VHH binders against q9yez8. Designs and how they scored, part 27

Target 1, 342 residues: q9yez8
Amino acid sequence: MVEARGGLDPRRLFKAYYSLSPPVEEPRDIAYREFAFQLFDGDVYVRHIGFDSMEELLSYMAREAPKNAYYSVARYSLPTARSMEEKGWLGSELMFDIDVDSLEGCGEVLGDSCLSRGYKQAVRLVEALYRDFGVPSTLYFTGNRGFHVLADCGWCRRLGREERREIARYFTLEGLRLELIIPRPGRRGVRPAPPSPDDPGLRGWIARAALERGVDLSAVHEAIEDLLDDVRVAIDVKVTQDISRLARIVGSLNGKAGLLVARLGLEGFHPGDWLSPFRGEVEFRASARLEESRILGRTVSLEPGRVYSMPAHIAVLLQLKGYGAVAGGEVVVRAAAGWRPL
Below, E stands for the ipSAE of ESMFold2; O stands for the ipSAE of OpenDDE; V2 stands for 0.75 times the mean of E and O plus 0.25 times the DockQ between their complexes.

## First folded at step 12 (VHH; framework vhh_8cml_1)

Design T5 (at its last look DockQ between E and O 0.62; V2 from the best seeds 0.00; counts 0 for: pae E 3.4 > 2)
Fold by OpenDDE, look of step 12:
Structure T5 (fold): chain B 342 residues (1-342), chain A 124 residues (1-124)
Amino acid sequence: as target 1 above (342 residues)
Amino acid sequence: EVQLVESGGGLVQPGGSLRLSCAASGFTFSRYAMGWFRQAPGQEREFVAVISWSGDYTDYSDSAKGRFTISRDNAKNTVYLQMNSLKPEDTGVYFCAAKRSYFLYTSPSEYDYWGQGTQVTVSS
């Protein structure tokens, strides 16, 4: 346990956390991954870093205390090479990024309602990958405003940019032809069967969406656009199609919110203090207005110039988001605050 | 109020070019696929081109392929139709249409909103 006193320097807080040897998930085949770090000093990105062991990675993180920490979804024969050709690409996990910024009504603040909506879409994505593609995947909270889904399978690793884009389209639905999914009634009284929840692919998902909304399966055509809103997953296609994309290290802190990159299950997601290593009660001086919002399970509102007493995990988040600064109190930094790598 | 306002039509010679614009308002433009249709005198309205909400996917009628290009600027709430190598048979009123959908539709009946149209005349 490390205590930080006085003015809250984010670098110092992060340093304290990483110095405690926090539980960080080891990337699979760590020696074949490129690592990248954004440092607090000048927001500089350091790339083309390689580690042979988890011990080396943790040592580096403890020493450098990065604002953000990443590893490549790609495996390389020589990860530290500067050129892609020299790196020797061996394959990449399939990565999906869901950002709550893409959701309507979600503002700049990390609101619980927006996170919940993002989580729901991420869960659907995971289920669809498994049900429709036979691919197991892992779901992560990014420590800020998004979720990552990573799928690692033999054929997944070999996919190129275009193939990955096509997989992404399955979820975004963009540019698809509905008549191929739900055929229109033909001539001479031939009527295709309505979609069933047991149907494979998008037909099944549409049917399930219909049932959830209480829409008769025979009337799916009349409500199809609304149903599709429930079926669509708002992924960033650019992320999915990029074979060299960087993912956040699980167990690291996100420099934008000070929250943990955390592996999540499918049973639910309830944002709270367990997403932060920072504990204690502090005085927070607000510098910007914040409308009433639920953040990490707590209702928060701010007026410029006012000082508030609040938990450190919320105060640090608000400070990193630019709403003010911790003005007093002590922050206790813990290595394990309710989250452990699975 | 939902509005689609076409512009850019006019008289051109065969082989000439026109660029049509359609300015949209009153709805969330970035959630709509946008289409161009045309209607010649005494003819039914026919599909010309469609573009997905992001602009990443497009489709064209056989007549338009290779000659026309549909594009959009979501920041300006505008969809465009660049028409090159125009022919007399391209003469007609061109309509902009909007569909709230991720998919691409070619049937006029699928579209939610329509503009008033702009006249395109190709004649020597």
Scores: ipSAE 0.589, ipTM 0.808, lowest interface PAE 0.6, mean pLDDT 92
Fold by ESMFold2, look of step 12:
Structure T5 (fold): chain B 342 residues (1-342), chain A 124 residues (1-124)
Amino acid sequence: as target 1 above (342 residues)
Amino acid sequence: EVQLVESGGGLVQPGGSLRLSCAASGFTFSRYAMGWFRQAPGQEREFVAVISWSGDYTDYSDSAKGRFTISRDNAKNTVYLQMNSLKPEDTGVYFCAAKRSYFLYTSPSEYDYWGQGTQVTVSS
């Protein structure tokens, strides 16, 4: 167990975490990946880094204590080359990014409810990839306010930017023609068959959403905007189309919130102290107002100038988000506990 | 409150080009699919081109494909129709239209807002 005493210095906390055998997951085919880091010292962003082994990666992270840590979705024959031509692209995973702050009503909201909404969209994406494309994928929390879904499938590795853009647009629904999916009756009153929950693709997803809402399958057009909100996934198309995109290293810390990048299951997401290696009780001096919010499973309110006693993992998050600073107490950094840190 | 104002129409020789503009106000432009439609005397409005709210996806009528290009500038709340290789059958009043949707629609009946139109006349 390592104790970090006094005021909260994020560099010292991250250094302590990375020095304690952190539960970092080894990226597949590590020797083929480009790594990139944002460092606290000088706030410098470094790229074109490669590692031949997990030991080299862990040694680097312990030494440098990065603010943010990434690896490429691409595999390259020479990942340390500075030009894309010299890198020798071998193919890229599919990556989908859900930024919770882009969801309606979430850009000004700090709290668990927006994380829950993003999680539900990410689960829907994972399920649709499997059901509609036969592609298994994995879901990750980014350590802040977002989720990534990654799929490494044989046929998708060599897809170009245009094909990846078209896959992403299937989920955002942008540019699809609804009348081709769920036709309206014609001028002569011809009535197309209603959608069925067993229909493939978007048509089936609309039918299933209608059943969940109690909407008659013959009347889906009357509720179509709500049904499409249930079905669409608000991913960033530019992220998915980018064959050189960077993913976060699982088990690393996100510099914006001090939370772990974590692999998630599909059965629920309940933010709590398990997303943080930081423990202890501290005194936190607020410098900004926070209206009552549920943060990592705990109800928090702040008034500027007041001092609060709170768990370290909450205080670290609030300080990194600019709501104040730790004014006393001790922060303890826990040694890693397997895949799901606690 | 909602207003769509077309401009750029006029008289042009066959084979010529025109660029139509449609300035939008009174709604969040980046949330709307935009379309161009045209109407010749005695005919129904017919679909010409449509563009998704981000500008990244488009569709065209058979007669417009390859000759016309729809585009948008969300910073300026404006949608454009570049018309090249104009033919006499392109003559008509051109309307811009707006629909709040991430889908593309080619039927005039789906659109919520319409401009007053701008006349395009192609004559030799």
Scores: ipSAE 0.287, ipTM 0.709, lowest interface PAE 3.4, mean pLDDT 88
ESMFold2 (binder alone), look of step 12: mean pLDDT 88; pTM 0.893

Design T6 (at its last look DockQ between E and O 0.84; V2 from the best seeds 0.00; counts 0 for: pae E 2.7 > 2)
Fold by OpenDDE, look of step 12:
Structure T6 (fold): chain B 342 residues (1-342), chain A 124 residues (1-124)
Amino acid sequence: as target 1 above (342 residues)
Amino acid sequence: EVQLVESGGGLVQPGGSLRLSCAASGFTFSRYAMGWFRQAPGQEREFVAVISWSGDWTDYSDSAKGRFTISRDNAKNTVYLQMNSLKPEDTGVYFCAAKRSYLLYTSPSEYDYWGQGTQVTVSS
């Protein structure tokens, strides 16, 4: 329990959480991963940390109470080396990052509608990786405004920057020539067959999008821009092409929103209090205006200078986002916040 | 109002170089693929080069490959065409065009907006 009397220190909240030995997912081959942490103290970024066991990692997190916690998608022979050459790269998981900031109409606040849209794209990405590449992947909520998809396969691990960029391009569609995917009618009246939902690759996805929109498969060219909006996945190419990218530790808290990095299924995503370890009712003093928004299943609006009674998981989020501060009440911190590692 | 304004054209000798610019306004430039086309007297407008919205991907006509380079500056809302080793056959009016798409198109009919063009003349 953390008292909010006199103000709520985010570091104290995070420390309370990590001191409870929360369910944190162990990165595969933990001893070969580089770990990095952003601390509350001066926003210092600590890198080149290594752990031999989950116990060591948890102990460190309990002690340091990081604002953000990361591990490398890369495996190294010597993860703690400062030089990349000395680290000895052994391979990297394939990582995709979807940020709702890339979606039109999504503001600064963590809105449920934007998260839903991001989730749908992430699911599409997971499905495409499996269907088109034969690669299973895992989907995570980043604890703020994005989703991570990680694919770990033998050939995936060995991909260099350029190959990873090409894979990213498959999803962003940037720079592709449509006529190579859906040929135009040629000379002498020869008309290529329209795309089929059973077709492999992008051709199949375009066909499926057409069917979903009620567009005739023979008229795909006429509606291609709309269809491509359904096919395109807004991933950050820079993230995917980086063999040394850091991923968030599953079960850790995101310092920007105070929410859990959580593994997700494909059955749906409904943001709620289960994404936060913080419970209780608190008084929140708003310092900024917030238009009516749905946040974690609750409708929230704020006027500067006003005090609101609200659940702690919402209040902490709003505080971290800079909309005000918890002015009173008690926050109960729980390790089992409804999320469990799969 | 959407505007594309080409500049940089002129008279050059064979083997010379020119750099064309196209300044865009009135639309979100960073969401558009940009293309260069040219039209010689009595000929149809033909594809020269195209660049994706981010600038990361480019494509060229066979005639332009190895000699021309398309680039863009999204902060300046400008697309460029560096033309080297110019030939008399390169003579024509060069047009800048914009397409709101992630894809690259080589057909003139696919483009949404067009400039007025700039004259390029290669002659001894």
Scores: ipSAE 0.583, ipTM 0.806, lowest interface PAE 0.6, mean pLDDT 92
Fold by ESMFold2, look of step 12:
Structure T6 (fold): chain B 342 residues (1-342), chain A 124 residues (1-124)
Amino acid sequence: as target 1 above (342 residues)
Amino acid sequence: EVQLVESGGGLVQPGGSLRLSCAASGFTFSRYAMGWFRQAPGQEREFVAVISWSGDWTDYSDSAKGRFTISRDNAKNTVYLQMNSLKPEDTGVYFCAAKRSYLLYTSPSEYDYWGQGTQVTVSS
């Protein structure tokens, strides 16, 4: 247990967290990965870092207290080399990114409901990867306003940019022709079969979405916009195409919100204090207005110039987001708080 | 007020090339799939080429494949159709069309907005 006095300095909080043997998950094949970090001093990004063991990684993070911490989805024979050609690319995991700020009505809005919407899309992506491609994958919260899905399968590792783009298109639905998937009746002598929940691929997903809504399978075109919205996953295709993309280290802190990068299950996502190692009650002086919102399971509103008593994990988030600053109280840092609910 | 204004049509000889442009205004261009359709006298409008809202995905009619290229510039709110190896059967009025969707549609009935058209005539 560590107490911080004299105001809130994000660097000191992160330093305290990383010094307390944090539950950072070891990246697979750690010796083949390029690591990269954003440091608090000057916002400098350092890249081309390698580690032979988890002990080395944890020692580095405790010493440097990075603002953000990453490892490559690629495996390299020489990950510390400065040029891509010298690194010796061995293959890359398949990565998908869902940024909730890109969802309709979420761009300027803090709130748990936008995270819940992104989570539902991420779960659908994980399920569809398995059902339609036979590819197991894992789901991560990025520690701010996004989700990553990572898949590491033998045939995935060698895919080029174009193949990865086509896989991503399957989920965004961009450029697909609906009439080739669910043809409309053209002439009286020819009537295409309606979609079935047992159909492979997108047809099956549309049919299952229709059944959930009580929509007649023979009439899916009448509700097609809603059904496609249920099935579509709004991933960033450029992230998925990029074989050199960096993933966040699970258990590290995200510098924009002070929240943990967390491995998630598929059973639900309820933001709360378990996403933060920061505890305590503090006084928070607001410098910006925040309309009433659910933030990490708590109802919060702010008026500029007012001082509020609030839990540290919310105050840290609000300060990092630019809504004000901690004006008093104590922050306690606990290493185990962020991986599981406390 | 939504407007689609085609330009670049004209008279060309068989085997020649034309580049059509369609300037769009009055809507968020990057949220619309765009298409080119053509109509000969006494005929229905027929699909020529379509392009997705990002520009990354395209589709073509059988007669256009290999000869025509659709492209877009979302910064200029403009869609283009480069037509090469033109044939007399390509003659007609070419229309630009827009549909608010991430999907591609080849039926004229699915499109929300239409331009007034630009004449393309292929003759000796």
Scores: ipSAE 0.363, ipTM 0.745, lowest interface PAE 2.7, mean pLDDT 88
ESMFold2 (binder alone), look of step 12: mean pLDDT 88; pTM 0.891

Design T7 (at its last look DockQ between E and O 0.85; V2 from the best seeds 0.00; counts 0 for: pae E 2.6 > 2)
Fold by OpenDDE, look of step 12:
Structure T7 (fold): chain B 342 residues (1-342), chain A 124 residues (1-124)
Amino acid sequence: as target 1 above (342 residues)
Amino acid sequence: EVQLVESGGGLVQPGGSLRLSCAASGFTFSYYAMGWFRQAPGQEREFVAVISWSGDYTDYSDSAKGRFTISRDNAKNTVYLQMNSLKPEDTGVYFCAAKRSYLLYTSPSEYDYWGQGTQVTVSS
């Protein structure tokens, strides 16, 4: 429990959480991963850290209470080496990043509608990786405004920057010629068969999108722009092509929102208090205006100078986002806030 | 108001070079693929080059390949066409076109906006 009297220090909140030995997911092959942490003190990044066991990692997190916690998607023979050459790259998981900031109209601090849209794209990405590439993947909420998809397979690990970029391109569709996917009728009146949902690759996805929208498969060309919007996944290509990218530790807190990095299923995503370890009812003094928004299942609006009573998981989020500060009450910190590693 | 303004055209000798520019305004330039087309007298408008919204991907007509280079500066809302080793058959009015898409299109009918064109004449 953290007293909010006199103000709430985010570092103290995070320290309280990590001191409870929270359920943090162990990165596979932990001894081969580089770890990095952003600390509250000066927002300093500490890199080239290595751990031989989950116990050591948890101990470190409890002691340092990082604002953000990361591990490398890459495996290294010597992960604590400063130079990449000395680290000895052994391979990297394939990582995709979907940020709702890339979605049109998503300007809210943490709008549920935007998160839902991002989630849908992430699910499509997971399905496509499996269907089209034969690669199973895991989906994570980043604890703020994005989703990560990680794929770990033998051939995936060996991909270089350019190959990873090409895979990313499959999802972004950038630079592709549509006529190569859906040919137009030729001069002699020969009309190519319309796309089928059973077709491989993008052609199949276009067909499936058509069916979902109630568009006749023979009329796909007429609605192609809308259909492509359903097929395209807005991933950050820079993230995917980077063999040395850092991923967030599952079960850690995101310093921007105070929410958990959480593994998600494909059955749906409903943001709520389960994404936060912080409980209780607190008083929140707003310092900035916030238009009416749906945040973690609650409608929230703020006017500068006003004091609001609200749940701690919302208040902490708003404070971290710079909309004000918790002015009173007590925050109860729980290790098991409804999320468990799968 | 959407505007595409071509510049850089002129008279050059065979084997010479020109650099065309197209300045865009009135729309979010970084969301659009940009294309260059040309039209010779008495002929239909034909595809020359296209570049994706980010500039990372390009495509060219067979005639342009190896001689022309399309590029863009999103900070300046401008697309360029560097033309080298020009031939008399390259003579025509060159048009800049914009398509709101991440894809590359080679058909004129796919493009949303067009410039007024700039004259390129290759003659000895």
Scores: ipSAE 0.594, ipTM 0.823, lowest interface PAE 0.5, mean pLDDT 92
Fold by ESMFold2, look of step 12:
Structure T7 (fold): chain B 342 residues (1-342), chain A 124 residues (1-124)
Amino acid sequence: as target 1 above (342 residues)
Amino acid sequence: EVQLVESGGGLVQPGGSLRLSCAASGFTFSYYAMGWFRQAPGQEREFVAVISWSGDYTDYSDSAKGRFTISRDNAKNTVYLQMNSLKPEDTGVYFCAAKRSYLLYTSPSEYDYWGQGTQVTVSS
């Protein structure tokens, strides 16, 4: 329980959360992972940290109350070593990153609709990984404006940078020559068959997208831009290529929005108070304008200089985003996470 | 106003090298695939090299493979063609072209914008 009188310090809220046995998920093979944290003091990253148990990790997070908390997608024989050579790389998970702010029209928008668009992209990715590569994967909300998809499979583990780049290319479609996948009819030569939903890879995927839109399979080129939009996933290829990439610790708080890193299902994503351990009603003094927006399931608008009564989880988010400050009220920090089951 | 301005052409001996540049303006360069095409006297424009909007993916004509390198600098809105081991058959006017797409295109008919061209002459 944290009282908001005299201003709200996000560090105290994070400290309270991490001190209450937070529902942080244990990373698989924890002793093989490098951990990294961004701390509130000085905003400095601390890296090359290792833990032998979940108890050690939780104790560290309770003590340090990190602004952001990460673990490596890589497994290392010596994760605390300073160089990759000394760390003894044993393999890395596949990681895909969808940054909602990179979607068209979302870089200036503070609201749930862009999160819904990112979620749909992430679900598409999870489904295609299984369908086209036989790879089950897990979907996470990053606690701000993004999604991660992680896959840990035996053959994935030792993939090099180039193989990971080609897997990412399958989803971004960048640099592909469409005529090699779906040839156009020739002038006089052999006429290529139209794509079929049973075709492997992108050819089959495009055919299935065409059927969903009611597009004749012989005429896919006439609707090709819409069909490609239905299959493309706008992931950051550099994240997927990077064997040393850091993933967020599930159940930790994201310092940009004060929201939980949450495991998600494929059945829907409805941002709400379940993404936050913070409860209560507070008074929020706005310092910036916010046009009417749907934020975490609530309609919010702000005019500078006005004071608003609002739920704590929204006020914390708005303060971290620079829209003002909590000026009064009481914040309760929940011991158990307020997220929806996965 | 969209402009593509090629430069770097000239006269060169067989086996020599040239580096072509194409400065782009009037559109958001990083949303465009870019290509180099060439035209010899009395011939149609032919594909030389293409590069994806991020620069991470390229493709080349059979005659250019192994000798030419396309690259781009999105901060400078410029695409380049490094031409090595030049042959008399490479003589022609070289054109820069742009298409708003993440795909690669090798047909001149797919491209929306074209430069005025720069002359490359390889002496015999």
Scores: ipSAE 0.393, ipTM 0.771, lowest interface PAE 2.6, mean pLDDT 89
ESMFold2 (binder alone), look of step 12: mean pLDDT 89; pTM 0.895

## First folded at step 13 (VHH; framework vhh_8cml_1)

Design U1 (at its last look DockQ between E and O 0.90; V2 from the best seeds 0.00; counts 0 for: pae E 2.4 > 2)
Fold by OpenDDE, look of step 13:
Structure U1 (fold): chain B 342 residues (1-342), chain A 124 residues (1-124)
Amino acid sequence: as target 1 above (342 residues)
Amino acid sequence: EVQLVESGGGLVQPGGSLRLSCAASGFTFSRYAMGWFRQAPGQEREFVAVISWSGDYTDYSDSAKGRFTISRDNAKNTVYLQMNSLKPEDTGVYFCAAKRSYMIYTSPSEYDYWGQGTQVTVSS
């Protein structure tokens, strides 16, 4: 329990959470991973940290209470080395980053609608990785405004920057030639067969998108741009092509929103209090205006100077986002916030 | 009003170089793939080069490969075509075209907007 006397210190909240031995997920092959942490104190970024066990990692997190916690998608023979050459790269998971900021109409606040749109794209990505590449992957909420998809396979690990970029391009569609995927009828009256949902690759996805929109498969070209919008996944290509990218530790807190990095299923995503370890009812003094928005399943609006009664998981989020500060009340911190991917 | 205005054409000797520019207005330039096409007298308009909306991806006709370079400046709403080692067969009117798409296209019929064209003549 953290009392909000004179303001709620986010460091204290995070410290409380990490001190409870939260259910942090162990990165696979932990001893071969580089860890990085951003601390509250001066926003210091600490890199090139290694742990031999989950116990060591948890101990460190409990002690340091990081604002943000990361591990490398890469495995290294010597992860604590400062130079990449000395680290000895052994391979990297394939990582995709979907940020809702890339979605049209998504503002600064963490809105449920934007998260839902992002989630939908992430699911598309996961399904495509499996269907088209034969690669299983795991989907995570980043604890703020994005989703991570991590794929791990033997041949995936060995991919270089360019190969990874090409895989990313498969999803972004940038610079691809549609005529190679869905040819148009030629001058001699030869009409290619329309795309089928059973077709492999992008052709199949385009067909499926057509069906979902009620577009005739023979008329795909007439609605192709709309269909491509449905097929496209707005991933950050720079993230995917980077073999040394850092991923957020599952079960850690995102310092920008105070929400959990959480593993998600494919059946749906409903943002709510389960994404936060913070509970209780608190008084929140707004310092900025917030237009009516749905945040973690609750409609929220703010006027500067006004004090609101609200749940701690929302208040902490709003505070971290710069909309005000908790002015009173008590926050209960729970380590085992039931993962309820609904 | 959507406008594409080509410039930079002219008369050049074989082996010479030209840089074409296409200034775009009236639409969100950064969302469009941009292409260059050319048309010789009595011939159909043919694909020369295309660049994706971000500029990260380009493609060229076989004739243009190795000699021409397409680029863009989204801040200036302009697409460029650097033409080196020009040949008499490169003579024609060069058109700038725009397509709102993530993907790129080589067929003229796919493009949404066209410029008026600029004459390029390669002759001794």
Scores: ipSAE 0.764, ipTM 0.894, lowest interface PAE 0.5, mean pLDDT 92
Fold by ESMFold2, look of step 13:
Structure U1 (fold): chain B 342 residues (1-342), chain A 124 residues (1-124)
Amino acid sequence: as target 1 above (342 residues)
Amino acid sequence: EVQLVESGGGLVQPGGSLRLSCAASGFTFSRYAMGWFRQAPGQEREFVAVISWSGDYTDYSDSAKGRFTISRDNAKNTVYLQMNSLKPEDTGVYFCAAKRSYMIYTSPSEYDYWGQGTQVTVSS
């Protein structure tokens, strides 16, 4: 129980969460991973940390209550070494990052609708990795405004930067030549075969997108821009190229929004209080305007200077985003080991 | 009103260099693939170079590879063609073209907008 009458201290909330047996997922091969954390005190960033067990990781997070918590997509023989050469790189998972704020119309929009657009792209990416490459992958919400897809397979681990760039290019479609994928009819009446939903790769994805829209497969070029937008995934290519990239620890809190980094299924994504360990009703004093938005399943609008009663999980998010501050009420921190007041 | 305005053409001796510019307006430049094409008298427009909307991917005709470099500055809404080691065969009118796509295209028929062209003359 964290009293909010004198204001809200995010560090106390995170400390309470990490002290309550948080539902943190153990990273695979934990002893081979570099860990990194951003701490509240001094806002410092620490790297080159290693753990031999989940117990050590959980103890560290309970003690330090990090603002943000990460582990490497790379496996290293000596993950605590200061230089990449000394770390002894053993291979890296393939990581994809979808940042919803980079989607058209989403840059300064706070709300669930842009998360839904990013989720749909992330699901398509997971499905395409499996269908087109035979690679199972895992989908995560980053605890803020994005999604990660992480894939670990034998041939993936040792891929170099250029191979990873070409895999990313397949999903962004940037720089690909459409006429090599869906040829146009030639001058002498040559009629290339239309795409089929059974075709491998991008041809198959374009055909399936066409069927979903009711577009005739023989006339795909007439709707091609919309079909390509349905197929394209707007990933950050530089993240995918980077063999030393850090991923967020599943079950940790994201310091920008106070939400859990969560493993997701493919059945749907409905933001709500389940993304937060924070409960209770609080008074929130707005310091910025927010046009009516759907935030974690609730309709919210703010006028500067006004005080609103709202659920704690939304108020914490809004405070961390700079829209105001909690001015009163009570916050309860929920964890797997039961509710623990401060 | 979409405008593509080429500049930087001129007369140059074989082995010389020119830098063409194409200033774009009337559309969101960073959402367009950009290309350079050229036309010699009595010939159809031919592909020279293309660059994707971010600038990260390029392609060149066989005759341009190794000698020409396409680039773009999305903050200035401008695409460039640096032409080195020029030959008399490079003589022609050079056109800037735009296509709204993250993909790239080498056929002139795919492009939506065209500039008026700038003359490049390489004399022996």
Scores: ipSAE 0.402, ipTM 0.764, lowest interface PAE 2.4, mean pLDDT 89
ESMFold2 (binder alone), look of step 13: mean pLDDT 88; pTM 0.888

